# VH-VL binders against PRELI domain-containing protein 2 (PRELID2): the designs that were tried, part 3

Target 1, 189 residues: PRELI domain-containing protein 2 (PRELID2), of Homo sapiens (Human) (q8n945)
Amino acid sequence: MGVSVDVHQVYKYPFEQVVASFLRKYPNPMDKNVISVKIMEEKRDESTGVIYRKRIAICQNVVPEILRKSLSTLVILCWKKVSILKVPNIQLEEESWLNPRERNMAIRSHCLTWTQYASMKEESVFRESMENPNWTEFIQRGRISITGVGFLNCVLETFASTFLRQGAQKGIRIMEMLLKEQCGAPLAE

## First folded at step 13 (VH-VL; from k4 with heavy chain R53K)

Design j5
Fold by ESMFold2, fold request of step 15:
Structure j5 (fold): chain C 189 residues (1-189), chain A 121 residues (1-121), chain B 107 residues (1-107)
Amino acid sequence: as target 1 above (189 residues)
Amino acid sequence: QVQLQESGAGLVKPSETLSLTCGVAGGSFSGYYWSWIRQPPGKGLEWIGEIYKSGYTDYNPSLKSRVTISVDTSKSQFSLKLSSVTAADTAVYYCARGLTYYDFSDAFDIWGQGTLVTVSS
Amino acid sequence: DIQMTQSPSILSASVGDRVTITCRASQSISSWLAWYQQKPGKAPTLVIYKASSLESGVPSRFSGTESGTEFTLTISSLQPDDFATYYCQQYDSYPLTFGQGTKLEIK
């Protein structure tokens, strides 16, 4: 059975400021695990103004270290017995669609590492908040299924769910830091 | 207006491979997940799996050992192969499009008309 | 897998009636639920997505609500075109799963 993680955040800043901060989020000292990011493609649709971008990120694989430090017997067995988890880096594919006219942005990410054994993907949307047009709503859904490691699928899916939630929370903290430093205090209601 | 059309053999012998193709016409292939879904006659719906244009897939675990979904973006087509079929695989097979990237995927806004595949000796 | 249980299995009603169809998820699925309408010999068509959002072109007499793990499709005044089988579907987690269906018939 797969797992999912939902995140909903309202940034009390206008869409343009939030997107500018999002595009500068990496590299950031708080996310040292990102090794490189390469833009593979960028296109503009002149009729709609939508900007499409595809990026490949290479990140340090911290999964083996986290698993090794666990005292759970099942997690320790996964760490010691499954060589596919020991790759040094992971690859992420990211696509984004920025629509400045409609003031929304959509992002899709796929983990390209371990695809024979796992599906790991995220969908995110930034859009003008219905509560206040000077605020930005962020909605994210991460979905994970692991079927290729047999006896540990459920344990690894639970661990991956926790990792995904913590990564999303870290991303939100980085965004709030960047917005406050670059744009000042959040806007009042 | 986007249209989906399933094609393939309507009769398959037990233990053989069911093979279907979905053609996509009248719209962009990019930015969507594409799914196969089946419905045994008079019964409910079962999701088989999905594919993205990059070849990234997810399969129903109940079928994963027997299913392959593939994509040919140059022809705007995606395909289903289901190996080692039995009478339990007799169903109407649909191809379907997930919602656009501005909406979260895996509700299905466009469906093919469906094709019946019968598994019989 | 997340089990989706619909009730009732068969619902008899007359034109003009207010009808409700219920779908219960075996665990939390947030609002990631869709409703489909299927007429005999036809493919399903999307009615509601994200629990309460009406698909384009669907009449406003259709609405969706949620409470915990229970989801309700309501038709406020039944029309002849609404007699069909209705399915719910969760899209929170893999595998994607459907309810068993509710057949809405003329009384």
Scores: ipSAE 0.716, ipTM 0.861, lowest interface PAE 1.1, mean pLDDT 85
Fold by OpenDDE, fold request of step 15:
Structure j5 (fold): chain C 189 residues (1-189), chain A 121 residues (1-121), chain B 107 residues (1-107)
Amino acid sequence: as target 1 above (189 residues)
Amino acid sequence: QVQLQESGAGLVKPSETLSLTCGVAGGSFSGYYWSWIRQPPGKGLEWIGEIYKSGYTDYNPSLKSRVTISVDTSKSQFSLKLSSVTAADTAVYYCARGLTYYDFSDAFDIWGQGTLVTVSS
Amino acid sequence: DIQMTQSPSILSASVGDRVTITCRASQSISSWLAWYQQKPGKAPTLVIYKASSLESGVPSRFSGTESGTEFTLTISSLQPDDFATYYCQQYDSYPLTFGQGTKLEIK
């Protein structure tokens, strides 16, 4: 069994500006947990114009803090005996396909940490808004499946839901900040 | 500043029960795991077990059958009982404070001064 | 149980020397490793936690590093106050376990 979270956001900025901000999203003061981001691969398809980029992000493990806020003390105490969350950092891989011609970008991310116990994936798309071509629509689906931890699977799934939601919201806030700083006030209707 | 202090009998006969108490002063009892650790003369350190304010305990499997740790939050103290003692249980016994529970850490940042317990006829 | 193998058991050095103590875990413990200093007749004191984080109040000449399952405690320039027995401790999994100790003595 897995947990899924869907996010929908409209940025009142042109596609090119939103994408530019996204690509410079980290690091920033709003999320110091992102230690480093490295571009592992980048290539352009000459026929389609699509730009592919693969990045690896190293992030501080903030799961303990999230668990403290989201779970009961009893669950936390029981979890203390499990070492699965006892890693200092986690690694995320991100692949993006930017199509400047069609003004859309697809993003796929997954966690490289805890793969023996959990699968964490996010898929998202940036595209022109149907409401306003100068606005950008963002759609994201996060999914986490947890296995191999026995009776704690259900508990961790509940945590996973919170994790995905909070992560998405934080990402949106960062984007809004960057857009405002870099591009000024949002475009009016 | 937080201070820990062990108390109890320093001499116990074989087959009897060792009993110690650790008093916590100068800080909060909440938010930490509290442990007992012992050190035989001239030897290394052995973790005995831990307790949380709720009464949650975890013991070293090597001692589990003989160990009982309890807590009295009203007095800000926790206790150790070790039954059926032998000469091998002669050691300096320390109480210690672990780091906060929510970081899943059990490094010990505060220790009592330790109390020697000798098992002898 | 996770075994912590500490080396050397005894280390003789002089004031001003750079010294390194090693601790190897029998399995992965991530960064959940602490170092303690213990002087005769005294309780251990925390020096390093999370493999490389210096405990508050500890001199900066102390440092910790990690590589896989190998961990090191380094004193860049020994001071008279540093001669003691040092212990590593893992807190990745229960039961919590310590290394056998390294006695740092004056040469």
Scores: ipSAE 0.005, ipTM 0.578, lowest interface PAE 10.8, mean pLDDT 88
Fold by ESMFold2, fold request of step 15:
Structure j5 (fold): chain C 189 residues (1-189), chain A 121 residues (1-121), chain B 107 residues (1-107)
Amino acid sequence: as target 1 above (189 residues)
Amino acid sequence: QVQLQESGAGLVKPSETLSLTCGVAGGSFSGYYWSWIRQPPGKGLEWIGEIYKSGYTDYNPSLKSRVTISVDTSKSQFSLKLSSVTAADTAVYYCARGLTYYDFSDAFDIWGQGTLVTVSS
Amino acid sequence: DIQMTQSPSILSASVGDRVTITCRASQSISSWLAWYQQKPGKAPTLVIYKASSLESGVPSRFSGTESGTEFTLTISSLQPDDFATYYCQQYDSYPLTFGQGTKLEIK
């Protein structure tokens, strides 16, 4: 069974500024969970100008801490039964396709940790807003399924969906702070 | 120009393993998810699962215990194995390509022609 | 699993008619909905993705709309080539699921 988290955000900054801030997002003090980012591959397609980039990110695993802070007996019991969730760090694979000529960027991420028990994927697009060419539309779809733990799958998926929604909101706040610090106040229509 | 073609045995005995391969011509695996979808004769469509070129998979939970999807990038192919088949697994099997990265994956813009697999004694 | 329910199961219409096929999702799927056309003995072909985006090469008489969990495929002036079975499919969450189909027939 799976769950999904959708995000739609309009940053009131031009595409080039939003992308520049996104690409410098890691490491930064507003996202303590990202430990390191390595660029594994980068290629430019000469005919289209599209820049492909592959990165590996190492993040702190906050799942055990969040589960311990929960007052829910079922969540605590799930944590104790699923000991593989207790790894110290998680690995994310990120691919991106930046098209400067068409002013869009696509990103795909896969969680490489726990693949026998969970599928965690995220797809994102940045593009010029149709309402204002100086604004950037951000669309994101995160999809999760947790398998292999029996009746607890649904409970863990629901809990993970809540955390992902909250994490997406935090990510939006970090982007807005980076844009304000690097590029000034949001542009008005 | 990108074309998908299913191949494999059209008749499989009960309890054996159904095995199919999808050949991809005119393109590579970069930027796409690749799926298997089946359709029992005269009936609707059922998604079986998908794979990325890295080997990252998702399966329909109804079939997960019996299904394996794999990829061979050097041959531009991906494959389906479905074990312990019964008559209920008789269907036309399609391979399909998900949308490109700019359009979000898992609507399917290119389909193979389909191959009928019959499970019979 | 997200259940996709199509209506009607069979739709009889004449060339030139405006036809509407409806698909309802059992929960919110945002706009992650595709429509496919399937002719007898052929593979499905993509008509609409992301609820309302027309696939390249599909005639402009096809359109898609959404309201809440209800999605609609409309053919504004039915042509002979449009008689087929139509399926909706959600791609919001796993497993990916299809509607049961709507067969569009000549009166």
Scores: ipSAE 0.716, ipTM 0.853, lowest interface PAE 1.1, mean pLDDT 84
Fold by ESMFold2, look of step 14:
Structure j5 (fold): chain C 189 residues (1-189), chain A 121 residues (1-121), chain B 107 residues (1-107)
Amino acid sequence: as target 1 above (189 residues)
Amino acid sequence: QVQLQESGAGLVKPSETLSLTCGVAGGSFSGYYWSWIRQPPGKGLEWIGEIYKSGYTDYNPSLKSRVTISVDTSKSQFSLKLSSVTAADTAVYYCARGLTYYDFSDAFDIWGQGTLVTVSS
Amino acid sequence: DIQMTQSPSILSASVGDRVTITCRASQSISSWLAWYQQKPGKAPTLVIYKASSLESGVPSRFSGTESGTEFTLTISSLQPDDFATYYCQQYDSYPLTFGQGTKLEIK
């Protein structure tokens, strides 16, 4: 059972500013669920200029609160059968490939928690806009595949699409705030 | 230049485990998802599952109870085990590479030659 | 699972013809669709990804379009090398699924 959500955003700021803001995005007061972010690996390819980074984010697990607020008895009973989803913290792995020369950046994120029963991953690309080189296109695809939980797959799908959409929307709001804070008003065409 | 090559036994007895390895030559393992896909003779394609360099997997739910995909990045290899096979598992098995990290994954830009595995009764 | 339905199952055409094959998804898949060409005894090869982007080395006579849940592969002037079986594949959500195939054969 799988769900996906697409996000397409054009930030009216140059690529370098958008990337700088993205790399500072968490932790952020607007998303207190992200507790810490640590750089685990960083490599620079001198021949291409590509900068690879691997980061680990530790987030507060809000899944029990979301499920608890559901008034569906079936959802609550199914949650009790999936105790692995009740861990105190969620670990997210983020990899990024920043290419300053080509003015693009790719990001891949995996949830390292819950992998026996579900996968959660995001793929993102920042690149110079075709319309205006002072603008940055952002494309993101989030996918959740709920498997290995059997009959609980149907219950958890109810929350998956909403979870992906809300996470993406929050991420965009944080980015717009950071860009305004650090760079001022968006650039005109 | 980048090439994928499947290897493993071409005959498997019913109820036993099918085991295949895909070797990756001429390219990096990093930054890609790696998949197994099969095609019964004269029929269409079925995605079996994928693995990332970290060991992160996704499987087709229709096969999940019988399938294990694993990776050995030091050898640039990933493998497939499919347990409790029947005649329905007779197919050409392909390994395949997903698109690079600048593109979105799970379209397959490089495929192995394919290897026929026959499940004999 | 997202079902991908191709039509026609078999298409007969002559060199020089404009050829169109279609693939319909059972639900929205955005633009996450790929087209593959497979010749007898060979592995599939990627032709188009993200509904309309040509893979490197694919001739410009191939094109892809989308409208809602319907996707179309077009070959503007058929060449002898184009006779093959074509598959569509969605990669919007798991499990990844393929169409049943369209065999493009010489008339």
Scores: ipSAE 0.687, ipTM 0.856, lowest interface PAE 1.4, mean pLDDT 85

Design j5
Fold by OpenDDE, fold request of step 15:
Structure j5 (fold): chain C 189 residues (1-189), chain A 121 residues (1-121), chain B 107 residues (1-107)
Amino acid sequence: as target 1 above (189 residues)
Amino acid sequence: QVQLQESGAGLVKPSETLSLTCGVAGGSFSGYYWSWIRQPPGKGLEWIGEIYKSGYTDYNPSLKSRVTISVDTSKSQFSLKLSSVTAADTAVYYCARGLTYYDFSDAFDIWGQGTLVTVSS
Amino acid sequence: DIQMTQSPSILSASVGDRVTITCRASQSISSWLAWYQQKPGKAPTLVIYKASSLESGVPSRFSGTESGTEFTLTISSLQPDDFATYYCQQYDSYPLTFGQGTKLEIK
């Protein structure tokens, strides 16, 4: 079983500014859960001009805290018996392909933690808006599949759906803040 | 002109492990999820699982306990192991190219020719 | 798991006919739906992705539509090369699942 969340956002800023803000998105005081981001690899394809970047992000695991507040006593007791889910941090791998010539960027992320219990991945694209070339369209798809935890699978899937949506919205808010701070007011039509 | 090719034993005994390899030629191994899909004779298609170059995997829950998918990026290959096989595992096994990083498509645009694996004593 | 139900299972038609195959998902899958064509002894080939996008190289007589959880594959004018088995596939959620197939045969 799995869940999927689709996100669509338009930033009223040029592609180059949006991408710059994205790459500096973390760490940020608006999201204290992101502990660190490390660039593992970066290279440019001279023939295509595409810039590839691979990063690892370490995030605080907030799942146990959220579940404790929302689940029944029985579920909490069961959760406590699953020690592997109580890790302090979660690791995410992010790859990005920035094409300055085409003015688009593709992003792929995987969760490297709890792979025996869940698969989580996100695909996203930044591109110039068809409505306004000085605006940037952001499209994202998050997918989580949870297995191996028995009767908790359904509960966790429901949680995962909400988590993905909220996370996406939070990310958008951070981006908007950064863009305003770094680039000023958004561009009007 | 990316091409996929399955290879491995076409006959496996019950309780043994099915082992297949898919070779990717004519294109980049990076940027895609790679899947195994099977089709019993005269029946429909069943997704087995997928893998990314990093080793990230996702399996069909119906087969998860018996399935292992691995990758060798140096050879542009990924493999399937299915343990404790029975007659129900007799099928044509396909490898296929899945999700790209630019169109969000888990649709499979490139397939191997498929290889029949028969489980028989 | 998301179940994909195709109809009909068998469809007999003649060259030149307009034919429609339907696929219904057990739950919402947005537009994450693909159609495949498979001929005997061959691997499936992608025809439609994202419910209505035509795969490169596929004739324009093929088209896909969506309405809620119902999806259709239409061939506007059937050609001899179109007789095959067709499958729908959802990729909204894992595990990825296929319809049971529709065999399009010559009348």
Scores: ipSAE 0.062, ipTM 0.701, lowest interface PAE 3.9, mean pLDDT 88
Fold by OpenDDE, look of step 14:
Structure j5 (fold): chain C 189 residues (1-189), chain A 121 residues (1-121), chain B 107 residues (1-107)
Amino acid sequence: as target 1 above (189 residues)
Amino acid sequence: QVQLQESGAGLVKPSETLSLTCGVAGGSFSGYYWSWIRQPPGKGLEWIGEIYKSGYTDYNPSLKSRVTISVDTSKSQFSLKLSSVTAADTAVYYCARGLTYYDFSDAFDIWGQGTLVTVSS
Amino acid sequence: DIQMTQSPSILSASVGDRVTITCRASQSISSWLAWYQQKPGKAPTLVIYKASSLESGVPSRFSGTESGTEFTLTISSLQPDDFATYYCQQYDSYPLTFGQGTKLEIK
C-alpha cells in the first residue's frame, strides 16, 4: 500500500528566478533535515539546450524513534528483523532537466535508502504560469509505498502522508522566503 | 521510435528461475521507469515491478520475495528474474515504459510484444 | 492494494454504437488512471492517461471521464477496429493494479 501527495503552487516570480532559488534551496538553516547536497553530474544538450543535473541529498532520518524501535523488532519479509530503519541518514537522488528555451524544468527524485521496505518518489515541474508569464507554476507529486510491515502499515502510511505534505509545505515556504530575500517583493498581478 | 523487445527462455521447469531481458532501442533509456507486467493466458494484467537506470526498484508485494529486476544501462537493457516458479507463473511477460516525467504518470505508453513463458515439467 | 473493479466484463455492441466501460477504484486515486486496449495476441496499447487525456495517435472517438472513484471510457461511435479487451489501471499508489478487463465484442 502507499500514499501520494499532490502539490500545486504559483510563485509570483519569473521562471529564471524561481529556478535559481530552487537550485540553491538546500542546505539552509530553515530545514536542518537536509544535511548536504552534492552535484554528481551535469551536462547540457547542445541541440535542445536542456541542462541535466544529478544530485545526491543526504537527509536526516526523521522517522520517530518509537516507530523505528517498533519496526526494528518486527519480523518482515521472510521473518527477518528490520534494522535498516535505524540509519541516521537517508539518501535521495534528484535529477533535473532544465529547459531555458521553453522555460520549464522537470525534477525526479527517489529515495535510495530503505528500498527493500519502502519506495519514495517525487516528481515536479516548474513552468511559466498560464495566468501570468512572469509567474512560475510548480506542480509536485510525491508517492510513498510501504510493504511488509503488517499491522503497522496504516500508521506508517499516515506518517508518510504527513511527512510528504509537511515536507512539501516546508519546501514552498523556504522557496518563498528565498525568493523574497533574493528578488524582493513578488510581482503584482 | 522507441521499441522494447523481450527475450529469454519460453519454457521453465517448476522450482527453477524464470529469466527475461528487455532491450530498449531507438530512444533514451534515461528518464523513465521501466516495468515488467505479466498476463496469464485468458486472464488480466499484473504489474510485477519497475526499475530506474540508477537501479532503484519497486516490486509488487505479491511477488517481491521471488522477484529481482536489474538494469544494464550500458546495453539499454533491464532484466527480470522470478524464482521458484510454479504453473501459476505461466504467462505472457511484457516489458513496458512509463510515461514521461512531465505527466507524473506511471501509465505505460510503450510495450514490448510480450513473450510467453510456460512453466512445465 | 487498490482494487479496480471494471464493468461490464463483456460488452456486445454494433458498429456505430456509443459504448461506455466503467472502472471503480476501491479508494481515491485522484486522476491517476489509464485505459488500455488489447487485441488478441497483442500487447496492450495506451488509450487514455490521467483519466481523460487522450494518448497521441488515438482516435478522438475515445474519451475518458472521472467522478470520484468512478471512471469511464467512452467510444462515441464504435468502429470495427475498436473491438478488443479494455483494461483500466491505477497508478496512484503501489502496487500498480489493473481492472479485470472488459471484452468488447461484436453483437
Scores: ipSAE 0.432, ipTM 0.819, lowest interface PAE 1.7, mean pLDDT 88
Fold by OpenDDE, fold request of step 15:
Structure j5 (fold): chain C 189 residues (1-189), chain A 121 residues (1-121), chain B 107 residues (1-107)
Amino acid sequence: as target 1 above (189 residues)
Amino acid sequence: QVQLQESGAGLVKPSETLSLTCGVAGGSFSGYYWSWIRQPPGKGLEWIGEIYKSGYTDYNPSLKSRVTISVDTSKSQFSLKLSSVTAADTAVYYCARGLTYYDFSDAFDIWGQGTLVTVSS
Amino acid sequence: DIQMTQSPSILSASVGDRVTITCRASQSISSWLAWYQQKPGKAPTLVIYKASSLESGVPSRFSGTESGTEFTLTISSLQPDDFATYYCQQYDSYPLTFGQGTKLEIK
């Protein structure tokens, strides 16, 4: 019914640089599937300095393409009959709480598309590494729950796991590239 | 030795707001999620919600409309407000620490001793 | 919400007995399962995390296993100090949820 994936990454860059790169992460040529990102809301808590931001990302729906590569012909045929998969784009909402004073950022994301059939949520945090103050830890948990596809749920769960993992890895790769581009070589231990 | 301690009024009237504070001593807020959990007399445990030092919160949907959790890192404490209380909100309220050092883990390794809050006229 | 169902609700046993408590999740929770021990008038204490990892300071007679959505807490040889109520808790997804508890009492 659901798949959960945990990711941990250490960026050998200061928190401020990592956050800056994250906020500029999309859209970019390295991930053409992310079409646009819009800030919908931003608030600052004057007492704590925490900056709340809500963004909406529009992404190309690549689910059909991925399924074609990973599933049997019969499953693909069945999947094609599901009209909901034919949407060109999906929307993701991201909420973030950036605390410059404490040098951490909490992020919560979820898919706004297909909510009647599936739930995709991610929670993550950027924080200063305890191992090295010049490094930044990224911790993420992604969860996809599929409820509306019936007999294909088990197959789609496997797909979901791969999807989350690949997505996370791609995101990390993009971050690494951006950091290298913007900040140069990572800081040594 | 990290210790958590709940504080607040143990008696609240119906329709009023329950207010508790958890003090954290002997450690830092960093690297953990901080939760409120309650237990009605003779019953099981119910997760209320959590907060990260950044101010990020997550609430149990069953209580979301009535719950507010806040943090004051300068005082090493976080608080719970539960509005519009009824007799059903009578419980021992615990604050607890969830581990999140290298990955997400909401297993609670440290608990406060708990404080009984009774909702009564 | 993910429902956690414990069995049995009450377990009577004697010192020295091997006992097993079961917790079943309504859906997959991977290994994100914790076990707690609670004595009367006290806060719960963590016993097992990640389904099978023993919390520091907990006696080795405690162990946890997982199989699909079924999880077990085993006490290999009950000691007087082990009589308490035990709870499982999933932290795979929000909201975090607990089992209804298993009271382990003296036979």
Scores: ipSAE 0.008, ipTM 0.571, lowest interface PAE 8.7, mean pLDDT 87
Fold by ESMFold2, look of step 13:
Structure j5 (fold): chain C 189 residues (1-189), chain A 121 residues (1-121), chain B 107 residues (1-107)
Amino acid sequence: as target 1 above (189 residues)
Amino acid sequence: QVQLQESGAGLVKPSETLSLTCGVAGGSFSGYYWSWIRQPPGKGLEWIGEIYKSGYTDYNPSLKSRVTISVDTSKSQFSLKLSSVTAADTAVYYCARGLTYYDFSDAFDIWGQGTLVTVSS
Amino acid sequence: DIQMTQSPSILSASVGDRVTITCRASQSISSWLAWYQQKPGKAPTLVIYKASSLESGVPSRFSGTESGTEFTLTISSLQPDDFATYYCQQYDSYPLTFGQGTKLEIK
């Protein structure tokens, strides 16, 4: 059984500014409760200019609040409901494809642990707005399925949906704050 | 152009395991989700499950206990195993690719030709 | 699970007609809907994704619209190549589900 949470935001700033602010928002790997964050691959395709990055984060028994807000609320719910039964490290995979020429960026995340109990992924896209090329469209969707907890799956998925929406809205507020601080007032073309 | 081709036995006995392989030609595995979808003769389509290069999977709950999807990137292949089959599992089986990594996954832009698998004594 | 109900089950039409096929979702699926065309003995092919985006290589006579939980595939002037079975598919939530199909046949 699954639920999804959609986020759609238009930032009234050019793509380059939005991406720069997003990268500044990036989680701090030097936090004491993060066991490791490793960049597994970085590659620039010279023919297209696309910058690919893959990283894996390994976290202790509980996800610290800072990391949870930075990655997504999906990790929080999975951790709380599944990890009560077991105490393992959690692995999160993130991949990104930044295309400066086409002015878009794709971001994709999976939880790599507990896969027999849950499937969860988050996909995000930044791209030039169709309405105004000086604005940036952000679309994010998280989808989860919990299959290892019997009849509680529906309840757990509903709880996750609520927390994902709240986390996504906070993420949008943070981006708007960073853009305003770094770049000034929104463009209104 | 990316092309997908299903292969495997077309006849499977009840209670045995259905096993299919999808060969991927002319494209990269990276950034795409890969699905198995089936269609009983004269009927509609049923999504079986998906796999990502990293080993991430998600399965239709109606089939979850009997389904395994796996990937072998060195052979440019992904596969389906469906255990304990019955006549209800008779269908054309398709492999399919989800949309690009700049679009959201799980609409299918490329399909294999399909292979009929019949479950019969 | 999200149930996708297509109507009509069979649609008879002539070349040149404007035809519409409807798909209703049992709950909100936002715009996460795809349309497929399937000819006898062949695999489905993608026509529309994200409710209204035309797949590359698909003729512009095809279009998709949405209103609430109802989605419509429209062919503005039917051509001989368009006689086929059409399926909608939601990709909002797992499991992914398809409509039961609409057979578009020659009158």
Scores: ipSAE 0.698, ipTM 0.844, lowest interface PAE 1.2, mean pLDDT 82

